VH-VL binders against a0b8k9r932to1074. Designs and how they scored, part 35

Target 1, 143 residues: a0b8k9r932to1074
Amino acid sequence: NNLPLDGIVFISVRDEDKAEIAEVARRFVNAGLKIIATDGTSGYLRGSGVPAERVRKIYHGSPNVLDYIRRGEVKLIINTPTTKQSVKDGFQIRRSAVDYHVPYITTVQAAKAAAEAIEKALRGELTIKALDEYHREVRYRAL
Below, E stands for the ipSAE of ESMFold2; O stands for the ipSAE of OpenDDE; V2 stands for 0.75 times the mean of E and O plus 0.25 times the DockQ between their complexes.

## First folded at step 21 (VH-VL; framework fv_modakafusp)

Design j6 (at its last look DockQ between E and O 0.74; V2 from the best seeds 0.00; counts 0 for: pae E 2.9 > 2)
Fold by OpenDDE, look of step 21:
Structure j6 (fold): chain C 143 residues (1-143), chain A 122 residues (1-122), chain B 107 residues (1-107)
Amino acid sequence: as target 1 above (143 residues)
Amino acid sequence: EVQLVQSGAEVKKPGATVKISCKVSGYTFTDYYMNWVQQAPGKGLEWMGWVDPESGNTDVAEKFQGRVTITADTSTDTAYMELSSLRSEDTAVYYCATGYFSFDSGYPFDYWGQGTTVTVSS
Amino acid sequence: DIQMTQSPSSLSASVGDRVTITCKASQDISNYLNWYQQKPGKAPKLLIYDASSLQSGVPSRFSGSGSGTDFTFTISSLQPEDIATYYCQQAYDLPLTFGGGTKVEIK
């Protein structure tokens, strides 16, 4: 459940969350993280001036998000519930996240907390309180 | 109110094909995968597979691969399960069911059809 | 595939009794475990999701606990209307799999 200071963040969020997540993603980018996202999410992010690489759906072949996870490149997943998400892909991504110990966030609030924690960490201002807040909002399961 | 309404009981001979339907109302058909579950008489529940109504993509359990075709008609908000090469052991009640998936939750089946009884006998 | 071993296969208890059903997964499934109630001639009904979350509209006498491989379903005070077969179901990985079921009867 490490706080990512580099690497890739995978983002796939529902429409109503995209505006707020765009700001979070911007903060991630400014912090040195790279964004990859699903079709709709990546499009919105780019439209908002946030660099985001479009990543293939799993059933469309490689490279897809699973490849990035398995390579240890994805350090955080942000996935707010959406009806447009492939359920099968979801199962696979979730399992891979657990298998490869990639934390995932499922709320905008948690995403914002992560961004704040990352920024503080980079400035050497990370406190136990901030870290606790981050860990409280981030899911991490180890097998 | 969400409703899953399945087609009526079927009686088939071995080797025949049965196709049962599940019509949905009360929600956007394409928003959720439609699952099919088999229950033989006096036995438990067994997941057969699902279809994504939006894309038509399907996944079928190994036990049923090659014999089951799951489809969806978005124009009628109806999902179908077709089982071919019927055997006596295919005698069962078949349910359509749907649920919501998220990373922080499982995949509970919130809504179920009333079930369709399929009897296979010579 | 993930096997779900449910026990007991059947039980009989008196009204007001505490009923406990267990479900064991062949591997760690975290909390991605659901419980269903199925009454004779009816479709299954979701009672518990994510191991311990009570589905909306379900009486509070129903509860679930556990994580990993061992899970428990409990009826704190068995009622006549609770006569049914109960199933656990894992949603950790595909294919989705169910326990063998527990038939609950009233003495």
Scores: ipSAE 0.749, ipTM 0.893, lowest interface PAE 0.7, mean pLDDT 93
Fold by ESMFold2, look of step 21:
Structure j6 (fold): chain C 143 residues (1-143), chain A 122 residues (1-122), chain B 107 residues (1-107)
Amino acid sequence: as target 1 above (143 residues)
Amino acid sequence: EVQLVQSGAEVKKPGATVKISCKVSGYTFTDYYMNWVQQAPGKGLEWMGWVDPESGNTDVAEKFQGRVTITADTSTDTAYMELSSLRSEDTAVYYCATGYFSFDSGYPFDYWGQGTTVTVSS
Amino acid sequence: DIQMTQSPSSLSASVGDRVTITCKASQDISNYLNWYQQKPGKAPKLLIYDASSLQSGVPSRFSGSGSGTDFTFTISSLQPEDIATYYCQQAYDLPLTFGGGTKVEIK
């Protein structure tokens, strides 16, 4: 349930959210975080001037998002999946996120709140309000 | 209205093959995985596997490997489960089922077919 | 595979009684547990998802609780129409697995 101040953010979002998520991802990069993303998302982010490393689909081998999660490198997941997302891949990622205690975010609103909270924490300005907004929007799974 | 309509009851001899259909209406067939569930008489529910209708990719639970083929036909919005080399122990009701997968939530099956009874008798 | 142990296998209770059914997972499954009702001759019907969330249209006399490995399903006041078999199902990991079921009867 921790605020990520370093490490990798995994981003995989539907087309409708990509423009807003690109701005959020820029804020993460400016805060010193690194971005990994799936094909369509990574392409959009790079085309928008946001550095993002492409990760392979799980069935194509390593390195993929599971490898990063299992090594403890992924600190936050942002995923706004469509109904067309592979359910099998979803099970694998979710299990890994729960097992390795990686927080996940499923809405653009929550992603914006996370970026704001991270920026405030880095400036020493994090307040109960900002932390509460982050926790309200970020969903966690029990160990 | 979402509807999963399965093919009718079947009576088969040991060693035969059965193929059960599950025709979908009321939602976009390619948007959701289709699952198959076996329920033997007096027994509980057992997941057999699934197909992604969009890609045709499928997985079959280990118990059913080698005897079960799960497919989808997007031109008719119909999923199929084929069980070969039938034994008397395969006498059961077979269900197709689907639901929405979410990262936040489990994978509950909120839509079920009516079930297809398969009887395997000597 | 994650084994789901459901207890009891059957029970008989009077109309108005509180009924409890338990489901134990062989490993931590967080809250990824669903409960289904199956009436005789019918397909299963989803009642509870994510351990404690009521499906739309399900009466509030049905409830679920628990996390990790130990889960409870409760009917606060048994009604005649609740005669059914109840199943838990984990959705934490593949293969998806169900409990053995609990047959609920009216005495």
Scores: ipSAE 0.351, ipTM 0.752, lowest interface PAE 2.9, mean pLDDT 87
ESMFold2 (binder alone), look of step 21: mean pLDDT 91; pTM 0.934

## First folded at step 22 (VH-VL; framework fv_modakafusp)

Design c1 (at its last read DockQ between E and O 0.85; V2 from the best seeds 0.73)
Fold by OpenDDE, last read:
Structure c1 (fold): chain C 143 residues (1-143), chain A 122 residues (1-122), chain B 107 residues (1-107)
Amino acid sequence: as target 1 above (143 residues)
Amino acid sequence: EVQLVQSGAEVKKPGATVKISCKVSGYTFTDYYMNWVQQAPGKGLEWMGWINPESGETDVAEKFQGRVTITADTSTDTAYMELSSLRSEDTAVYYCATGYFSFDSGYPFDYWGQGTTVTVSS
Amino acid sequence: DIQMTQSPSSLSASVGDRVTITCKASQDITNYLNWYQQKPGKAPKLLIYAASSLQSGVPSRFSGSGSGTDFTFTISSLQPEDIATYYCQQAYDLPLTFGGGTKVEIK
């Protein structure tokens, strides 16, 4: 359940959260993380000046988010619930997150906490408080 | 108010085909998958499959593969379940059901149709 | 497929009694278990989702707990209107599967 200091963050969020998540994503990018996202999310991020690679829906073939997860490249998932996402894809992504021990965040608040913790960690200023806040918000299933 | 209203009871002979409808109101039809669940008399619930009304993509449980066709008509906000090659063991109540998916909440069936009784007898 | 084993298949209790139903999954399905109530001649009704979250409008006497493979549904004080068959359901993986059900009657 470590903070991701490198690698890929997969983001798929509802419309109402895109503005705030764009700022979080910007912080991730500035910290050296790479963003991949679903169609709507990636489009919004790019439109906001945040680099984000569009990732295919699982039912559209490879490469898709599962491929990145299985390769150990996705270090964090941000998924705020939306009716616009494929339920089937959601099942597969969720299971893969568990199977491959990828932490996932489901709220904007948790996403902000993650960004703060990552930035502090990179500056060597990580505090117990920041780390605890992150761990309280992140969902993670170990062994 | 959310409503899932199913078509009426059906009586069929073995080998026949039955098509059940589920008309929705009170929410955007294409925003949620529609599930079908079978319940034989005095038995439990069994998931048959689902459809994404927006894309038309379906999944069908192995037990029903080859005999079940799930469709959706977005112009009428109606989902359909067609079961062919009917046999006596297909006698059951069939439900349509929908719910909200999320990583936190899982996938509960929040809303159910009233059920459609299908009787298969010679 | 994930098998859901529900126990007991039936029980009879008195009004006010604590009722406990168990559901065991064939594999770890932590968090993704739902509980439904089905009254005679009616469609199932969602009571508990995400193993322990009470559905809106559902009385607080109903609760769910558990993780991994073992889950419990509880009625803290059985009421006459609680006569029904209760089902657990896993939504961790496809195909979605239900427990065999528990018929609850009042003595």
Scores: ipSAE 0.846, ipTM 0.934, lowest interface PAE 0.6, mean pLDDT 94
Fold by ESMFold2, look of step 22:
Structure c1 (fold): chain C 143 residues (1-143), chain A 122 residues (1-122), chain B 107 residues (1-107)
Amino acid sequence: as target 1 above (143 residues)
Amino acid sequence: EVQLVQSGAEVKKPGATVKISCKVSGYTFTDYYMNWVQQAPGKGLEWMGWINPESGETDVAEKFQGRVTITADTSTDTAYMELSSLRSEDTAVYYCATGYFSFDSGYPFDYWGQGTTVTVSS
Amino acid sequence: DIQMTQSPSSLSASVGDRVTITCKASQDITNYLNWYQQKPGKAPKLLIYAASSLQSGVPSRFSGSGSGTDFTFTISSLQPEDIATYYCQQAYDLPLTFGGGTKVEIK
């Protein structure tokens, strides 16, 4: 499971998790990730000041979450179980996630851990790049 | 306690129609899809289809397409499966079953009705 | 449609024996495979979900393993009450499909 440093995160969570997930989603956005979400989740996120694009239900046509997954644009799925999500849509999304190697996370605690890991990776990645740029400025590298 | 209680055994002639009920208690009926499963004598289990009781959305497996109608009555918390144009091969036990879909757990059926025997003879 | 091939179709074993049943999917289903027990005249009962997760209240002598296309169900020490037919079922894609069943008997 590779955590993304760029790209789209699809978020669809139960009502009970929306407040905590909104904080996680803000951390993703601050890390440079884009959020797409269905109906109630996207509304909650936007109402909390987190930019999130609403995606159509699969039967309403393009673009829907399957289109984003199939094009390789979705890099992470956060989905906590809810009876409000169509089980049929759930099967389609899960199949596409597996087929297109998109990691998925199903708990708030795992989502928080993913945000922390992404933030640490970005701090480390930026540090590595800054060091590399420093060395390039003071001497030529054969590589 | 979750319970799925099915209607009683039926004996039918070829060409007839049977309608089996599955009454739910112990959970919110509209929160879970209801599935129907056929088990013919000496054969395994076959998924027939499902319904979302909240929206009325159904899907029916290709084998049963055109002969199976799945419905739900949210005022009585009861799902129905109607099988028309009965054939001798439809002699089976029919189950209603439900479970909770998640990416982690998949979609296991942890609750089943007691089964309804349908005999199609003569 | 995903075909589930279960083997053996039947077996006889003594009380205390290890029993192993296999289930092969016609395509990669990751770990979305369930195992059910069905006693004569009764509805199926869920034992294992997600290939290896034991359902609450199920004795620990039951276990499952595998991923992809090849799955194994094991009874570590067969008990008299384990006489039943066992079914695997994939829950990866629609239509949901079951294996042909394995009838387990006591010698």
Scores: ipSAE 0.619, ipTM 0.843, lowest interface PAE 1.3, mean pLDDT 88
ESMFold2 (binder alone), look of step 22: mean pLDDT 92; pTM 0.941
OpenDDE, look of step 22: ipSAE 0.735; ipTM 0.892
ESMFold2, fold request of step 24: ipSAE 0.521, 0.551, 0.534; ipTM 0.807, 0.819, 0.807
ESMFold2 (binder alone), fold request of step 24: mean pLDDT 91, 91, 91; pTM 0.937, 0.928, 0.937
OpenDDE, fold request of step 24: ipSAE 0.833, 0.837, 0.828; ipTM 0.930, 0.930, 0.928
ESMFold2, last read: ipSAE 0.446, 0.547, 0.535; ipTM 0.784, 0.812, 0.807
ESMFold2 (binder alone), last read: mean pLDDT 91, 91, 91; pTM 0.936, 0.936, 0.932
OpenDDE, last read: ipSAE 0.838, 0.823; ipTM 0.932, 0.925

Design c2 (at its last look DockQ between E and O 0.50; V2 from the best seeds 0.57)
Fold by OpenDDE, look of step 22:
Structure c2 (fold): chain C 143 residues (1-143), chain A 122 residues (1-122), chain B 107 residues (1-107)
Amino acid sequence: as target 1 above (143 residues)
Amino acid sequence: EVQLVQSGAEVKKPGATVKISCKVSGYTFTDYYMNWVQQAPGKGLEWMGWINPESGETDVAEKFQGRVTITADTSTDTAYMELSSLRSEDTAVYYCATGYFDFDSGYPFDYWGQGTTVTVSS
Amino acid sequence: DIQMTQSPSSLSASVGDRVTITCKASQDITNYLNWYQQKPGKAPKLLIYAASSLQSGVPSRFSGSGSGTDFTFTISSLQPEDIATYYCQQAYDLPLTFGGGTKVEIK
C-alpha cells in the first residue's frame, strides 16, 4: 500500500508549480499529513497559510530529508523538476526513495490525483478508478 | 543555442599540472552541474567528477581524488578542471559535459564540449 | 560502484542490418540508463535517455529498451553514417559509470 494516510510528505517543487502544489499541500494537511519542504517551497507554503516545516538540504547536515526517509516517516515525495535543486541531493533522495520504498510524484497532475485519492480513502469512498489514476502517475520501484 | 567550448590541446611533462577550461553559452551557467569525462586513446569514457557552479560544491571520482580540482568562475561562465602530478596514463581527451536532472529521466549528458587533448610525455 | 558490462566490444554488420548492443548493470538501475554515440574524433552524442526515450532530433531507427539490470540498444536498419562507438551509461547512483563501449563497423 503506497497511498499514505498518515505520516510526512516531502515537497520540493519549481516556482511555477508552487501555487497549485500549495492547494494540494493544504489538502494533505487537512487529511492529517505533515508537510516538510525545502527552503523555497516551505516558504511559499507557509506564506499561503499551509503549515510546512523547512527541512535542511542534505549537504547542510542533519536532520535532513534522508533522515526522515530512513526513519520511515516520509511516506510520499513530491518533486517537480527544478534547476534550483541540488543534483547531488536529488540523487540521494531518489536512491533513498527506492531503497525505502517511498513513492514519488513528479507532476502537479499526479500530486492532485494523490490528494483526491487520499481524501476519498479517508472517507471510505475509494474507487478502483481513483486508485488507477493515482498509481498511473506515482513512481515506485521495489528492490 | 547551447555551446560548451573547451581550451586547446596541452602537452605536458610527467609530474606537471594541466588546467583546462570549458566556457558555456546559451544557458544560465549556475543552473546546471558541469561534469568532466576522461577518455584515454582507444578507450572508453570515464566520469571524473562534477561541480555545482552556483555553490562551488564538487564531487570527484575516487580514482582521481587528490589529483583533480574542479572549479567554476561564474563571472565568465567557465568551468575548470585541473589535473596534477601528471602521468603518461593521463594522456587522454577530456570532455566537459552537462545535462538535466529529474527523478524520471535521470541525468543524461545533453551537451558536450569538443574535448581537450592532453598529452603527457617525457 | 555500479559496474556496467557492455557487449559486444565490437561488431561488423551490413547496411540495413539490425544491430543490437547489450548493457548489464551490477544492480537494478531501471530507467536510469543512457546511450551515446561517438564518432571518431568527436564528442559523444546522447541518443537515448531514461532507457527508452529518444533524444530530440535522433533518427527513429535508434531505440533502447530494458529494465532492472539488462538493457538493449538497437539500430533497426544500420546506415553508413552509424559507424561509431556506442556507450551505455548509468545515472542511478554516483559515481556515474559507463559501459566499455561497442565499436560498430560496416562490412
Scores: ipSAE 0.623, ipTM 0.856, lowest interface PAE 1.0, mean pLDDT 92
Fold by ESMFold2, look of step 22:
Structure c2 (fold): chain C 143 residues (1-143), chain A 122 residues (1-122), chain B 107 residues (1-107)
Amino acid sequence: as target 1 above (143 residues)
Amino acid sequence: EVQLVQSGAEVKKPGATVKISCKVSGYTFTDYYMNWVQQAPGKGLEWMGWINPESGETDVAEKFQGRVTITADTSTDTAYMELSSLRSEDTAVYYCATGYFDFDSGYPFDYWGQGTTVTVSS
Amino acid sequence: DIQMTQSPSSLSASVGDRVTITCKASQDITNYLNWYQQKPGKAPKLLIYAASSLQSGVPSRFSGSGSGTDFTFTISSLQPEDIATYYCQQAYDLPLTFGGGTKVEIK
């Protein structure tokens, strides 16, 4: 249930993490997830060939990350430490992630682990799907 | 070395205005919000509000709305808190404080000014 | 606003005693709770952040625990220099709010 292909990952990371996070974001997109990101992160991701929708800062109005979280569309938040993040926006996002039970990841290594876990789960579901189709197609011959 | 140096003690009459400065050194002033905290004699600590020095965005706690103005001057790396229409209950020590916001660690204040005593006497 | 109820308001203990201070939040604040020490005439000093994380340079006799609404601050072996008032502070939501403080004295 929490592995739907139409779920959203919110990404906002510091500059030194962007290259590794772009690879992680590629894996999410390949798994069928969508990316939303803040200005600098979304620009980097798009420049790296990763589709990412830019979201507005919260005080600029809708649509922003809080709107997506409140609608239940955000399935994962990846935010690595930065001094450049608005503290007020940070409070609001953190509060919403806690209130709406959205998993929150703060390191590159945890983000890589999340991508790996999603990929393994999808391979397991594909295996189940393949087995189901095999069993559905099994035919019996009359004795 | 990070330092927050506040302006000196003030003695004021009721109805007056006080403006306290907090000069920063040892870090990039615009990277961190500056907070203001009131401590009345024999009372605890009370958050007054904050400013983002880069954008000028502020928030003021409801108790202080309409009387507190928080500003920042990025040319001098100095934050200011102005409290108007002073009352005897505004007699307190006022602190500037800052810290690093992080989703894991929260928002602790690991740097504080030395405090500015404001006395409002009738 | 989130109310922080701190107990006791004051205490006296002997050097070497274990001291425990509690802080209760009016709602679930997860682990976004800080502890400060304030000595007379001085600014507060951060001791513990995120409920249980020891700030750099703070002696290991200080510790914190808890999550949700109930938090505990402990001095494992009280020292003379620990005479101070201790404050909890939630950093879960605005406005930031502090407990009423606990004055610790040597008897």
Scores: ipSAE 0.557, ipTM 0.824, lowest interface PAE 1.6, mean pLDDT 87
ESMFold2 (binder alone), look of step 22: mean pLDDT 92; pTM 0.941

Design c3 (at its last look DockQ between E and O 0.46; V2 from the best seeds 0.61)
Fold by OpenDDE, look of step 22:
Structure c3 (fold): chain C 143 residues (1-143), chain A 122 residues (1-122), chain B 107 residues (1-107)
Amino acid sequence: as target 1 above (143 residues)
Amino acid sequence: EVQLVQSGAEVKKPGATVKISCKVSGYTFTDYYMNWVQQAPGKGLEWMGWINPEDGETDVAEKFQGRVTITADTSTDTAYMELSSLRSEDTAVYYCATGYFSFDSGYPFDYWGQGTTVTVSS
Amino acid sequence: DIQMTQSPSSLSASVGDRVTITCKASQDITNYLNWYQQKPGKAPKLLIYAASSLQSGVPSRFSGSGSGTDFTFTISSLQPEDIATYYCQQAYDLPLTFGGGTKVEIK
């Protein structure tokens, strides 16, 4: 079960995706999920009225996103490609996501699908179609 | 058009230090990490390390720890690799290379310098 | 470190032949494998990324497949201009590591 109904969503997205992701993040928050995000992303989200906790870059020490992942608190990662993200951090986050079986989304479309699926699940309206759309777009690797 | 242009061939004595450059054009220098790759004659490719030109963060492979220094000059869009305490086995072609990271695709090196030959001989 | 074992180290084939090169990783690196072509005296050139994605401008006779620890690079119909050494490279974890290379020659 890779569909999070509670917990933390980590978000780090490129500038051109922030507007659309802000709406997705709002839906997550309304659904009861907590948002943590990188500096630029969290700033934009808060500026848009979406509560988002700023999380440290990994090389800046703890607590950082890896700590949340290792605690089992991060249930979903949204990461669209960005040149402003630390590549080294990206490697570590991706590895941790795999190690701890945390699904990750890399497109705005997939993020929207996830939000819709979560909302429907919470209302008991989840359909096979919605679930298929979610699983088709979400990346997940099992060890 | 993206271009990575490296400095010319070097001939050094054992124990000396060599510093090679990689000047970029066609993209924002600080947007991508710069990698360095070693290739000894007739041998394979070996990743040496990288630098984030934006903040100067570096990572060097264990094999080269203590002897390699990677730097970047954002004013000239140039990355540098300095190798000290040269030995004969350091004779090789050295490449600078850059690529784009994503969760989906990993980290392919889609842009390479032309290589710099370093010869270490007594 | 992730060790990449590439095979064979060299091969000779005729023009038009199907050529297959294998890389085995010491751990699961699904999707994060790249293939490069290096011609004599030249820098490596990216051919395949993300295990099976063809780099823009690369001929369709080149392909990649595989997952987990086992990956395959294929030239469907070997051409004279394909004489080169080919390398796999994992991009799953640091340090980045390459296979030993496969020298491809024409008979």
Scores: ipSAE 0.724, ipTM 0.889, lowest interface PAE 0.8, mean pLDDT 93
Fold by ESMFold2, look of step 22:
Structure c3 (fold): chain C 143 residues (1-143), chain A 122 residues (1-122), chain B 107 residues (1-107)
Amino acid sequence: as target 1 above (143 residues)
Amino acid sequence: EVQLVQSGAEVKKPGATVKISCKVSGYTFTDYYMNWVQQAPGKGLEWMGWINPEDGETDVAEKFQGRVTITADTSTDTAYMELSSLRSEDTAVYYCATGYFSFDSGYPFDYWGQGTTVTVSS
Amino acid sequence: DIQMTQSPSSLSASVGDRVTITCKASQDITNYLNWYQQKPGKAPKLLIYAASSLQSGVPSRFSGSGSGTDFTFTISSLQPEDIATYYCQQAYDLPLTFGGGTKVEIK
């Protein structure tokens, strides 16, 4: 269960997925991850109270998703099927994700599963920490 | 039903210009990039370039730079490819083609026009 | 540019034979490779995308495999209607490029 507990999730989803993805994105933020998103997606997320940094189209310059990928900061990409995405930008993002070994998810269902997996890993790590602190307290107090 | 209907065959002299149309029906024209593909007689397929009809963004393969202009008219749902300074080597069938890009499936072309034969002869 | 080297350039086989066509990329393209069928006088038809995914409505005798640089297209039992030229095409990066084609004939 060695899921990232810090870093950036890039989100770009079709309109009909935005409501469900806002719930998923909130779970990522609560888990300590940061969100960057394309214009329409970032607008929706912010309107839903989820902090998200807007990322511009690559040919419009920085900041764009390639900057974050190249720095190793993007830990996950969520991109659901859409007919309206720039195909040219899609080629560049996909090439960078492959080159920098960034996993990607293409369905809302898989995004929900990723959020659940991260949350379970955090509960497991917190349980381990709590057990360690308990054993330390017993040993220190017994002295 | 998706259809890509191309303009009819053309016979041209060297040095002339040809402009081929590709009229779309059965889907939202601005949702998909339109691609152009050349096939010379007895030869394989060669990608010429594409256009995003929504904003007019184009790319043209290096071999065709300077001679190919790709445009789109969203009022008629029609893409155009113009090839100038025609040579006998430009005798070919020209296709328009489109498909859906995704991180999973790549960019396959699942819809093709019927092809337009261009013959360049003196 | 990513060069796609397709082999053989032509082949002749009997009805019922297993036919194999290979396509080699000049660099790692992961699985972003498509296969098309083109019958004489007609536009190409997509058969396989993402190296191994069968397009809807395509007979199951057609298959693809491979990843990285080496890809294989197979017709498990050649039928008379499979007389065509077959092309691979990479969709990993621009410019999009095709293999040289393989002409399949019945002997």
Scores: ipSAE 0.586, ipTM 0.828, lowest interface PAE 1.5, mean pLDDT 87
ESMFold2 (binder alone), look of step 22: mean pLDDT 92; pTM 0.940

